# VH-VL binders against o27280, part 61

Target 1, 266 residues: o27280
Amino acid sequence: MDSMNVPEVLEIKRIVEESESVKTFIFSWDFRREVRPGQFVMVWDFRDEKPMSVSLIDPVRSEIGISIRRVGEFTDRVHGLSEGDLLGIRGPYGRGFELMGRDILLVGGGIGMAPLAALADEATARGMRVDALVAARTADELLFLDRLEAAGVNISTCTDDGSCGFKGFAHERLLTLEENHDMAAVCGPEPMMFQVMRILDERDVPAQLSLERYMKCAVGICGQCCLDDTGFRVCAEGPVFWSQELSRVREFGRYRRDPAGRRVPW

## First folded at step 19 (VH-VL)

Design Cg2
Fold by OpenDDE, fold request of step 20:
Structure Cg2 (fold): chain C 266 residues (1-266), chain A 118 residues (1-118), chain B 112 residues (1-112)
Amino acid sequence: as target 1 above (266 residues)
Amino acid sequence: EVQLLESGGGLVQPGGSLRLSCAASGFTFRDYAMSWVRQAPGKGLEWVSAITGRGGVTYYADSVKGRFTISRDNSKNTLYLQMNSLRAEDTAVYYCARKSNYGAFDYWGQGTMVTVSS
Amino acid sequence: QSVLTQPPSVSGAPGQRVTISCTGSSSNIGWGYSVHWYQQLPGTAPKLLIYYNTNRPSGVPDRFSGSKSGTSASLAITGLQAEDEADYYCQSYDYSLSSSKVFGGGTKLTVL
């Protein structure tokens, strides 16, 4: 068994409240284990285990951050933790984002901004121009704005209720933007990603999208995160996919499978 | 006013080379992906090549891949198409076209005729 | 040979309504990619007529309309005028063709 597959019990070093429903948990990290934006870790609270994207990669401080949205029993428990408490973390896993070109457009919705925030840091560090379209239901749910701004990212916001920035959905806002980019990275609700992808394809913008699926093993064995038709395992071949890859995935933007394997709509 | 003006077309023998240019004005050139679209005499439109606004990524139709090279000089507001190993079937009017934010070609040049003949 | 299929020709009398179909597949129009329409008058470059399925650029009369359903799109011209005599092309995106833009074969519209 590879050492990376054994959870390390780590102390929560800091907790950052990103929004009412999202917290970032910061851990000391041994960077002998390389981690890239777009990769995920398995977080174990000694009862259950869930995949979480890495939202902060700080080699200087030897820290990583994991942003977690409160959405169920597991995340409720985790959100109840305090600094100094322990969590099990194994990984990182999956294929992360690949940067190319001179400028990049980030399109994120809700917690989907987590991996994109990490990507923004990397892109900026490489001297790329970074534009970010940050979408949420309301202004209070917009994530990482201060962090992105501090990094020199050009931010455009979009909210369903119009409480901040463009009133509407991310794909609608995207259509109003005339500037083109060498590449795009997308993460958020899958219906959003589906629409955004099509627009980017039509604009000749290479796009990478990060998918979310139910995961168990994270090592490509159990098949719980297997995508229909292609057989892609989100934990192994993903979670970051090129748009061309996702075009072959029938379920993308249409449905997903629950833990029992049943098709459920988005 | 947006304007696109193609040049560089002409008569060339099979196996020869030509370089087309498209001078753009009236908009921020670097913000827009650009394409070449050709039309053989009496035939329909065929997409040839595209390049992102910043020039970082290029695309080619299978029919021209390996032979044509699209490029741009944003400092000169100019799009280029280097055509090598030209074939008779490459004979066409070549249009420069701007890709809009909606994915359509919203502006076209007048076209430049390329004739490949022995 | 064209990925999108159009009728080679349509005709109508002045004042009539004509429709030009554009039939695609599950890898282009059916995937949800947008359809655009271009008008090409004799001896001229193509002009954008309809963009993103149903939208008209400035200067395009409202007698031109676009629609999309399933794997097909349609261009409708009401109140046909002599000046509408031209070639019309639909265009979309197909992910199966090296991320290529695809055109219909074109339709020649004759005003009788």
Scores: ipSAE 0.908, ipTM 0.947, lowest interface PAE 0.5, mean pLDDT 95
Fold by ESMFold2, fold request of step 20:
Structure Cg2 (fold): chain C 266 residues (1-266), chain A 118 residues (1-118), chain B 112 residues (1-112)
Amino acid sequence: as target 1 above (266 residues)
Amino acid sequence: EVQLLESGGGLVQPGGSLRLSCAASGFTFRDYAMSWVRQAPGKGLEWVSAITGRGGVTYYADSVKGRFTISRDNSKNTLYLQMNSLRAEDTAVYYCARKSNYGAFDYWGQGTMVTVSS
Amino acid sequence: QSVLTQPPSVSGAPGQRVTISCTGSSSNIGWGYSVHWYQQLPGTAPKLLIYYNTNRPSGVPDRFSGSKSGTSASLAITGLQAEDEADYYCQSYDYSLSSSKVFGGGTKLTVL
C-alpha cells in the first residue's frame, strides 16, 4: 500500500470552494510519502484517472489538498462529491520546485496558482519574501487571494478583461513591475509561461516553470513525450523545469499536440 | 536622479588583485539586478558579471569565472567586484550598470580603468 | 567574434537616414529575446538608446528607431546630425551561452 504506482482509496475530509469552477479536496495523508510543492497526484474516481496539482501540504495536520477545476465529465463528477466520499490517489509524482535565495516571485495563471500556493506556504515559513502575480481571465477566477494574503504574500493581480488589477496578460504586467528577485516560480497556460520565461531570463532571474503537458509524461501515461533539439527525451524530469532546460525544448510555447500526436498551435 | 560611481581601478601586475566598488544613489538599490561590463581600449563592450537585487544569485562570463567575485551590500548601496589572478587581457574600463525591468542596461557609471601590465 | 554581428562602420551625410544591422541566431534574437541598443559618444560611457526592440527612453529623439525581425534587428537613424557620430552596440540574451548577456561587436557611425 506504500507503492506510488497503486491508488490508495482515501476519504474526502473537507472541501473548499475556491471559485465557482475550482474546489480543493482535502485528504488525510501519511507524510512518510513525502510531498513537495510542484509535484502532482493522479486522482481516480473509479472510472477515470487524471493528474491534479497539490495545492496544500500540511504535515502538522497530516493533510494534503488537491485543487480541481471543473472542465469536463471527470471533473464534473468529482465536483459533485461530498465529504466522506472516496477517491483513489496515486503519487506523488514528478520533480517539485526548489527554493533558493531570500525572495521569490510567483507568477500563476488560473489553476496554475494551485502548486504555487503550496510553494508560497513553504517559502513564507522559511522567512522568504514572497511576491505573487496572480492572473486570470476575470476577477471571479483569481485563485487563493485570501490564503496568500493571510500568509503575508504581496499580491499583484492581472485580469484579461481588467475586472481586477492590471488589464492585460501576465507578462505585460510583469514588465511594469520594477523589483528584481532571486528566483521565480511560474505555472499557468503555456503561452503565458513562454513570455514570462523570456522576461525573467532577460532580468537575470532564475525561473522554474511547471508544465501541465509534461505532468502527463512524467508518469509515462502519455506517449506524447517532447524531445529537445538534440533528441533527448525531457518528459521524465518534469513537470517542474528550470528555464535553461525549457529553452532547449522546441515545442515549449510554440505549439501543442493533439491526442494523435500531431503538432497544433496554441 | 540615478547615479552610479565606480572606484578602485588602477595599475596592477599580472597575478595581482583589485577590488572595484560602485556607489549607487537615486533609486532603491536592492530592487535591481546589477552588472559589471568592461571595455578594453579600442574594443567593444563585454559583459563580465551580474548579481540579483537581493544578492542571492550571481553570474559570470567564462573569461572571468573562478577569478572574479561579484557582491553587493544593500545597506550601503554598493556593488563590488573582487578581481583576483589578473591577466593582461583584463585591462579595460569597468562599468557598473543597472538592469531594467525590460532587461536592458538603463544606467551606467562613468567607469574605472584597470590596467594589468608587467 | 560576437554572436551578434554588426557592420564595423557605417556613414552618412547630415539629414540622411542610416541603418545599423544586428544579426543573431536561433538561440538569441531568433528565439524571441529582446534587442537593446546603446550609443557611446567618444570618451563617454554607453547610454541606453533603444530598449525592448522599439522603445525609446525619455530624452531620446524619435529620429532613432529600432526593429526586430527573425534573427536580426536594426537601428535606424533619420535626419542624421553631427552629434550622432558615435559607436553603437546591440545587445540581447542567448540561452545557449553561459555568458548569456551578449553585445554586438559595435558599429562606428561617421557623419560626413
Scores: ipSAE 0.836, ipTM 0.940, lowest interface PAE 0.7, mean pLDDT 89
Fold by ESMFold2, fold request of step 20:
Order: C-alpha cells, then structure tokens, then sequence
Structure Cg2 (fold): chain C 266 residues (1-266), chain A 118 residues (1-118), chain B 112 residues (1-112)
C-alpha cells in the first residue's frame, strides 16, 4: 500500500531497553511489504533521517522492531520518545542475509547483533543449528543474550575488558572455537569484521557481512553509500555482502570516509 | 589419537570413475572441514576439494570442477571423493586432510594412489 | 597475483641455520592471510610444522620457527640435523583465485 520511498508515519507500540545505550522500538507492520533479516529502514524523526537495522521481524504479531544505539543528536532525540509517539519509516531497503546449509555462526559486535538477532530467529525457525559469538567492550553492552538463549542459540561471549566470557576481541575468541560451520553472518565494527572475514575464509566457511556506510537516498541514486574500487552501493547491492565481494574492496577494514568524502582511519 | 585412513585408489582407464574413502577417528569428525589434497609423482601439493563440517558447502579446484564430487557421512565418520571422467593428469597420491580452526591442514592420511592410464 | 614462490632447493651442514622463503602477493599473504608450513619426509605424507605464521604444534622442536612480514614469510631451522632433510611447503589463502587454498612449489632441503 505504501511506497518504500515515501515515509509512513507509525506509532511506537512498545519500547524495549536492551542496554543503557540501546533501545528497540516496536511498530505494527503490514507484511505485504516483506522484510528480510539484514535489510534496513530509514527512520525519520521529522527533522533528520537515519538508516537503522531491523532486529525483530514478527509476521504473527504483525510487528517489526528497530534497534537504535544512542550515539548523537538524532538518536538522543529518538531515545527520548515514549510509547504512542510517532516516527516516519521508509523501506525496507537493501539485500538481506541468505541462509544455507544446516548450521550458522553469528558474529556480532555491539549493535551489530541487531540484524543477527532477526536472522537467528529465522534460522532457528528453519531448523538450523545456530551458534552466536556476541562481542562488546564490556558486559553491560552485550546485546540480546536472553532472547538468543530463549531461541535455543548456543552463545559464546567476549568482552574487551574480560567482564564477561572471553577477555579479548571477537576474532581472538573465534580462533579458540574448533567447530566448523556451513556459513557465517557477521556484523559489527568494520575492523572486527575484516579480521573475522579473513579467519572464516581460511576455515572454508562462506561468510556474509553487513556493512555500515553513510546513506542519504537509500535507493541508489545519490551515490553517498558507494564503495571504493567496485562502485557497489551499500544501500542497493548491500548492506549484506559475501566475503568474496568484499575482498575486491580496498577500503574495507582499512579506512572510512567522512561526510565530505575524505579518507579517515577507523 | 587423530587418524585418517584413505582407501579406494587403484588403476583406472581415462574416462573412468573411482571412489575414494577416508575413515576418520580420534576426533569429533562433524566439527571439522575436510579436504582432499593430491600430489602427482615427483611434483608438489595441489588442493583438490573441501567440504564444511556439517556438509552444507563444497569447494572444488578448477581442474576438477564438474568431474569430482566431495561428500561426507558424519554418522560413519567418513569422507568421500567421487572421481568421474578421469584424465591422465589426475594421476597422483590423494591425501585426506583435516582443516584446523587456524586454517591449517593439521592432520593428513598416508594417501592412496590413483593411476589413470590406458 | 596468485603465486607463492619458494626456492627450489636449499642446503646446509649439520649444526647450521638455514632459511626457506615464501614470497606471495597482495591477494594472499599481503592481504593478511596466515602462512602455514609443512614438512614432507621422503616417502611419507606431509606433516604440519608451523601454523598461523609462528606457532609450533606439540612435538615440533623450537629450532623450527616461522615469521611473516609484508607479502612474505620465512621458515628458519637452526641446529640443522640429518633427519631434517625433506621437502618443505608453505601454504596460504588467496582471495583472487577460485583454487583459493594455495601451496608454495616446495623447497628441497639437503643436509650436507
């Protein structure tokens, strides 16, 4: 009924506090507009519009959930909203994750667990075995642990400070896990994703990785989400890419671009 | 402790078929990706094929793609390589090798010889 | 860029130090992929000697060591012994090849 390119104003039905800095906003959703794990929506607060990951896809309740980390002015304003308040939503956009095989490894850093939580629900519903490596700087920032456990996901944790689980980075924990998998899905800080991708390549585990880039139009017209070397538009050909697609991209894991287009370190 | 034992090699004519087996013991077989690696007489090592631990994904070198099929039966702890449309250049010792979590081939069988000759 | 290059042969006297190079490219070692080393004694299967650039499996003596820098890796053997006479292979991953699991051509080590 509504165009993906025109925001629909929706009422916040429920808010879940996932951590001190992350909230999930739940909306009623008409699933004639299909939503796949790994796709994103543009969230409009009537002043600005930002891409956000879909973390809950529930056709039975006709609900979607969008998880938002408080990181700046836009997200501060959205975190100040209450149930009953309005937001504009356009989308979904992008290419989602593809499931294959009999088991999957999820590797998520911080808010990167949001699209992976949606994927875990779908994988479990298909009867796949799901392992998750959930990473954060500290224990309080580990996301979706209870939800993943309730879904029957086998969880490993790591924290930079060692406050929960393995002390260290996600890729270091991954090297201590002996189990091989039919596929992996990875989302988190880009340097983490690069290290994890390299390990998974060497293990013969096909991996899909979800990139985050600056977006304006979300439909592939403005060019703001393009990757160096390939011309891939993250909003159209991604945000989920196979590892072999990203191997052709020199910038991945090496640098990022600011809004003015200048190369800056991660 | 870890053991890999290949079998099924032999002499076969060009265009023929052969099925190799690798019996695994001493480890949880389904947790490891497995490969076939071959070595022609007097030559170096060449990776041939790989399969994920649960068997969902397979990989092939270009030289064998479409002719060889890797498979595994995790209930029998056995890796297989079905080789069809064999060519003289497929003549080699075929090794079964286990892929570690670090990406190395950490255990190898003793190999089985395949000779493709008229 | 797809090839791991090793010298075809190297030799040394007992007690000496020898090194074996493994030269790759930006699509393999230079991309950040690990280097592993295998020893193949005459008439036997390959055996893992060094993994993940520098690690020794249990039972491999500390006179064997590995290193990686830039697009290259090196295997060093100190205190050379007669039983070290073998072929040595490096191995890595190359994202630009469909046959992505790549071995070096091998180096025959002769103990004089």
Amino acid sequence: as target 1 above (266 residues)
Amino acid sequence: EVQLLESGGGLVQPGGSLRLSCAASGFTFRDYAMSWVRQAPGKGLEWVSAITGRGGVTYYADSVKGRFTISRDNSKNTLYLQMNSLRAEDTAVYYCARKSNYGAFDYWGQGTMVTVSS
Amino acid sequence: QSVLTQPPSVSGAPGQRVTISCTGSSSNIGWGYSVHWYQQLPGTAPKLLIYYNTNRPSGVPDRFSGSKSGTSASLAITGLQAEDEADYYCQSYDYSLSSSKVFGGGTKLTVL
Scores: ipSAE 0.823, ipTM 0.931, lowest interface PAE 0.8, mean pLDDT 90

Design Cg2
Fold by ESMFold2, fold request of step 23:
Structure Cg2 (fold): chain C 266 residues (1-266), chain A 118 residues (1-118), chain B 112 residues (1-112)
Amino acid sequence: as target 1 above (266 residues)
Amino acid sequence: EVQLLESGGGLVQPGGSLRLSCAASGFTFRDYAMSWVRQAPGKGLEWVSAITGRGGVTYYADSVKGRFTISRDNSKNTLYLQMNSLRAEDTAVYYCARKSNYGAFDYWGQGTMVTVSS
Amino acid sequence: QSVLTQPPSVSGAPGQRVTISCTGSSSNIGWGYSVHWYQQLPGTAPKLLIYYNTNRPSGVPDRFSGSKSGTSASLAITGLQAEDEADYYCQSYDYSLSSSKVFGGGTKLTVL
């Protein structure tokens, strides 16, 4: 019954259009397979298989939600699906976020807000105070604002072009915010996460960061998801890492790898 | 105006204990991480301990871990340092310092002297 | 054996320019962490002088300036005055140490 290594074919129950480029696909889910915020699933469209973060975890309605940004051939095909269509899902995989303390700062860039939205629901349910810094290139790419507001999250926004909230990068906005927090959770473009991690380290705020890399087997055997310099496998030792773990990874925030494993700039 | 006022220093024998206090005013105390920084006579600055604004996470230098305990009472705007099993090398002026949003110690108290000798 | 290395002392005559170096490593300044500078006048608490590499708090004269390059930082003082005689400390963050908030050993500035 534990089919974590074998795709389960599930029917799309509902599709939520989060923006022009992001949809959330909702499935019925048997929560005997536990899912934690920050874990990922492998989504199979019968041609290719890609890792995706869980954005909704609802044991009461027996539902799981997966948010997918349209960025290429695989995601274009998935975005073309309708309610009632089928997808294969393996998982969940990886290490999720750990909550601690009395308050948490969420810092999300673009689709990186997806796992943080799931975390916000859990943190709020545990009685934590939740602040979120939600970043995007433009106002219409800011994700999950209504959902976060309804959950009682205190939201700050920033956009690269200034169309909503602070004009500039997330780390620049973070430097203007006075409140210190017991912890932070960060997910978004890796260059953003590097800068945010530096600031949080210097503020004495322990941080967990969600890192996504190219993955194939999802259980740590094949080595396709390895980080340079450490041998960390994102699917086995992550995708959520403490800032202290990532500080020792030379490539984090400095360069990425193409599918052939070659170093390329961000 | 931001003000930090340390108290509780004094002369103790090795193995003894002291509790330092730092009274804070002029800012929203719970919004800032706080630290203790010490300076032995004629020596440089040494970071000792830190605590997050809401008090959920604490940090200690290796030289004091297991012997010192940082805490705060946000209802009284007060930072504490409980120092146990004191050693001669703990002799120093102890400063209360506020951590800014840029990661610098932007405000310091005038310090309280702790002398450990037999 | 300070994590951040500063010269133990520097000196200059009134009106001259003086620089104080702060040399770190790849786990602190070289990693990308900020450098802050503190002035400690004799018998007083430290005071923030430069933060976030180059910024001056209000009330600090513009003859004090900071810079950072590679694994090192520098504090420059121009138009040296008698009241600048003090100890100067750099400070940064080092991810490799449990005592992650690191100070330089300090530099005694003497105005001749």
Scores: ipSAE 0.841, ipTM 0.944, lowest interface PAE 0.7, mean pLDDT 90
Fold by ESMFold2, fold request of step 20:
Structure Cg2 (fold): chain C 266 residues (1-266), chain A 118 residues (1-118), chain B 112 residues (1-112)
Amino acid sequence: as target 1 above (266 residues)
Amino acid sequence: EVQLLESGGGLVQPGGSLRLSCAASGFTFRDYAMSWVRQAPGKGLEWVSAITGRGGVTYYADSVKGRFTISRDNSKNTLYLQMNSLRAEDTAVYYCARKSNYGAFDYWGQGTMVTVSS
Amino acid sequence: QSVLTQPPSVSGAPGQRVTISCTGSSSNIGWGYSVHWYQQLPGTAPKLLIYYNTNRPSGVPDRFSGSKSGTSASLAITGLQAEDEADYYCQSYDYSLSSSKVFGGGTKLTVL
């Protein structure tokens, strides 16, 4: 298994600047390796390897897109790359989103919109009605709005500072929206996801939520991506979980662990 | 104003079937999840079943799973509860109730009585 | 017996204050799910009285108030009136049950 998980070295075909802090890196992809919205890949810059969500799945052009927010040394180095430069990609891994019913609500915070943008494309292709609540700290950090609009998605926006749309948190905006949906897909900061999940549970809307955790092996062996109360491995049983699965996880939205294993607040 | 009007209750024998209807008006019916909630004579409230606004997902209490089917016709603004294999413990007033954006049952019908007895 | 525990009855004289408790567990109120309250006057359907722990619908007097703490919630009624004589139910969500929409057993309020 170790020898079979070597990253494939791929050329960056295009770079889309989604915001000041987020870029989408587009690669050629052989779709005999099927990829589903909500799955992730491990991106290797020849020094370190990090999980990243797939944001674009385009079998017609034989391309995938991976959206990366600049947050530290690894992502700073990747953001410094140009078209033609190389990255290692392994995957895809994990459980993706399931679509059901006639309509779906997407609730995305920041970079969490990346996997939801891919899901929106699939949902609209299936003829589903798609509503999206797109949240960020500021207007400049709202992601994928033009792409979602072009796909026929009905967009509501929410910014912490009120610079675009509703001023406040995503769950506060959600409480002002009266429409009920057959399902929801949620990805973003974990405290946001906890509050959104509570509201969706109470509204009888089945929800799938995508989590982020530390990953080393990405295939479920090393135990580094486990959730405290369930033993679920985010890289194997997730990263997409149903709300009922996450309701049993006390750590979800309440605390995290630092590298030393100490419980710390979000 | 918001109105919910149940109908279809009555006397039925154990093992029988009955179909309840709830006519909705005064709001955009398809935007709201709906529930049936029942109350046995002299007893408290018990949630029975729920359905999403577009009808894609249904939920049932354990006490009725496999016997009751909730459905809706959004073109007629009507909620239904098909009740099969009825038992004496199903005897109750059945209310249709609208689920608000805050998760509360904000509007209730007047209820329709279902009596299951030999 | 009910997932949410309420006292079976409470009483008070006109003008007094009463409280009705609603005790849950870590899988419902204690998890963080909202509590709603319903008033059911004799011979009538339930009516929403308090939602989302503390909010009053239009037309509900401010002498009705709700609160939530830990695994429990309370409905407070001040300035009791004869018209307040009714059954009161709390309601929440429980992730651990297939019957996830849970009501308390109800509390009969008698105005003496």
Scores: ipSAE 0.841, ipTM 0.943, lowest interface PAE 0.7, mean pLDDT 90
Fold by ESMFold2, look of step 19:
Parts: structure tokens; C-alpha cells; sequence
Structure Cg2 (fold): chain C 266 residues (1-266), chain A 118 residues (1-118), chain B 112 residues (1-112)
């Protein structure tokens, strides 16, 4: 739509506390602007603007949900808001996930489960079998377990400290799961996604992975979200990429860039 | 005890067709991706085609795209390869192989010989 | 079509150690994809010998071992026995090729 590039000021309709550090903010949404799982919006708190993944897409109730982890000044301010308070939202932007086949494996780490929760709702509505590997550092950080279970998703859990499910990294848990799938969708820490992608490639499972990079314009003009050696703009050609697209990206899983453009290790 | 048993090989003229079958037992067939791998006489191994466990996605080597069709019937625990427009260079032993969770071909059938000759 | 390069042959006396190399590139082994090894006795189907770089399936003796470094992998056989005489293939994944399951050209091991 013509107005996608300007923020629309929306009232926070409900707040769901997903964990001590993660809240989901629910807004009324005009679905003439279609939203697909894996797309993102820019959230404006009248001082700053940050990209956030859509975690709930409900055209019947005309609602979207946006899950935000408290990690800095912007997210601290947003977490301090109440129902009835206002936020600006522009978008949606980017390429979402595509569903294919009869079953799907979701692999999510931390807040990366947010776009995958939206995808799980769409997949189950299509009648697909959905398995999810939900990973976090500790049990208290595992997200959306009740929602996924209620949707009929088959859940495996993985925690770094072993407090819930498999003790270890998501890719290590994945190697112990023998079931093959028609496709996979992956979102989480980029080192995790690199290891998971390698395993899925070798299993003949086509995978789509959602990346995060620093963004300013969100429409592909400023170049802040470009991937090395490919020229892919995460905001325009992504954030969801097929594994074969990411195989050619030198930086994927290897390093990231700070807001000043400097290479930093993961 | 995992078993894979190929059948359907034989002599066929160039341009002809042949359908290979692979009967699987001793494991939950639908949980595993399956492949066909071939070996021409005196030559090395060449991957031909793969199919996901539930059958939703198929893959083909460039040398066989448009001519071969992989399929599976999970109710019969059977993998198939329909081979059309056969050429002399398709002459090989064709193996049915199971893909493990580690990405290796962990079980192989005995193979079935396909000879394309006029 | 040998994207993964293996020596055509190696030989050793009983009791000796032999190694078989598998040289790839940045789009396969060097990218981080696993290497698997298969043993093929004359007139038989291949059999999985080493998977995921270093793991042995049940029943494979510990005198077989695998390693991976950089863009290459190797299979080592210690305590060589007459029954080890076979063809050996390495296998990996290559993201740059449509035929993404890539086998080495094979190595014939002769026990003297």
C-alpha cells in the first residue's frame, strides 16, 4: 500500500507477558495490508524506531501481535507501556516464509520463535503436520510452548543449561531427531542457524532461514542491511532466505556488523 | 534389521522406459529421505535423485531431470524410480539408499542392473 | 565429475597403516559440510564405514578412523587386514552443484 512508508499510530490493545524479558503487544490491523509470517514491521516509540517480527497474524479478529525482548533503551521504554498507550507502526516489509509439502520442522532459538509461532498457526490451519524444536539458554526463556501445544504442534525442547529437555545446542538436539520433513523454517542466533542449515541441507530438507541485520530505511534504499559479497538487502530480498541463497553469503554465521558498519565476531 | 530390496532392472532400448522399485523393511519408512544412487560398470558412485520422507519434495541430478521421476508409497513401504527416454549413458547398477539423520547413506540395497542397448 | 579428489589407488602390507585422502573445496568440505566414507567390496553394494567425519557405525572396528581439516578429509586404516581390500569412497554436500550429493572418484585399496 501507498501509506506503508509512514508510521500509523496504533493503540496497544493487549499485552501478553511471554516471559520475564519478552512481551507481546497486540494491535488492531487493517488486513488490506496483507501480513505474512516472516515479514517485519518498524516500531516507533516517538523517539526511536526498530524492526520487530510479527508473532501473531489474525485476520478474522483484525489483529497482529509483535513480540519484543527487553534488551536496551528502546525496548525498556516499550516494555514500560500499558494497554491503551500508543506506538507507531510502519510496514509490513520483507519476504515472508513460503509453505510447501505435508509437514514442516520449525527450529527456533530465543526470540526467534516469534515469527515461527505465526508460521505454525498458518501451517496448522492448512492441515500440515508441524514439529518444533524450541531452544533457549534456560527453561524460563522457552517461548510460546503453551500456544504451540494448543495448536497441535509436536514440541521438542532444548536448553543450554539442561533445565528443560535436551541439554545442549539446538543443532545437537536436531542430530538426535530421526524424522525427515518436507521443509524447515529456522530463526534464532545466527551461529545456531548456520549449524542447523548445514544439517538440513545434508538431510535433503529444504530450509528457509530468517536473518537479522541493522536496518534504518527498511525499504532497501540506505544499504544498512546489506549482506557481504551478494548485495542482498535483508529488508528487501529477505529477511527470509532459502538455504541455497545463504550458502553463498560469506558473512553468514561468521561475523556481524555493528551500527557503525564494523565487523564484529558472533 | 533394515532391508532395502531393489527390483525392475533389465535390458531396454534407447528411448525406452523402465520402472525400478525398492521394498523397505525394518524401519519407519516415512521418517527417512530416500535416494537413488547409480554406478556405471567400472565407474564410481553417482547420486541420481532424492525424495523427502513424506514425499513432498523431490530432487534430481541434472543428467536425469525431465526424464526420471522419483516417488514413494509410504503405505506400501516402497520407493520408485520411473525412468523415461533412456540413453546408453544411463546404463548402471541402481542402488536404493536411506538418508540418516547425520546426512549419510546409512543403508543400501543390493542394486538392480539397468542396461540400455540397442 | 570428481569434485572430491581421491587417489586412484593405495596399498599396504598386513599390519600397516594406510590413509586415503579426500580433497574438496570451499563449497563442500571447506564450507563445513560433513564427510562420510563408504567401503565397497568387489561385486557388492557400498556400506557406510564412517559418518559425520569421525563416527563409526556399530560393527565397524576402531582401526578405521576419519578426520577432517580445512577443505580435506582422510580415512585411516591401522592394522591392515586382507579383508580391507576394497574400493573406498568419500562423500559430502556441495551447495554450488545441482548434484549436491558429491562422491569422490574412489580409491582401490590393495593389501599386499
Amino acid sequence: as target 1 above (266 residues)
Amino acid sequence: EVQLLESGGGLVQPGGSLRLSCAASGFTFRDYAMSWVRQAPGKGLEWVSAITGRGGVTYYADSVKGRFTISRDNSKNTLYLQMNSLRAEDTAVYYCARKSNYGAFDYWGQGTMVTVSS
Amino acid sequence: QSVLTQPPSVSGAPGQRVTISCTGSSSNIGWGYSVHWYQQLPGTAPKLLIYYNTNRPSGVPDRFSGSKSGTSASLAITGLQAEDEADYYCQSYDYSLSSSKVFGGGTKLTVL
Scores: ipSAE 0.805, ipTM 0.925, lowest interface PAE 0.9, mean pLDDT 90

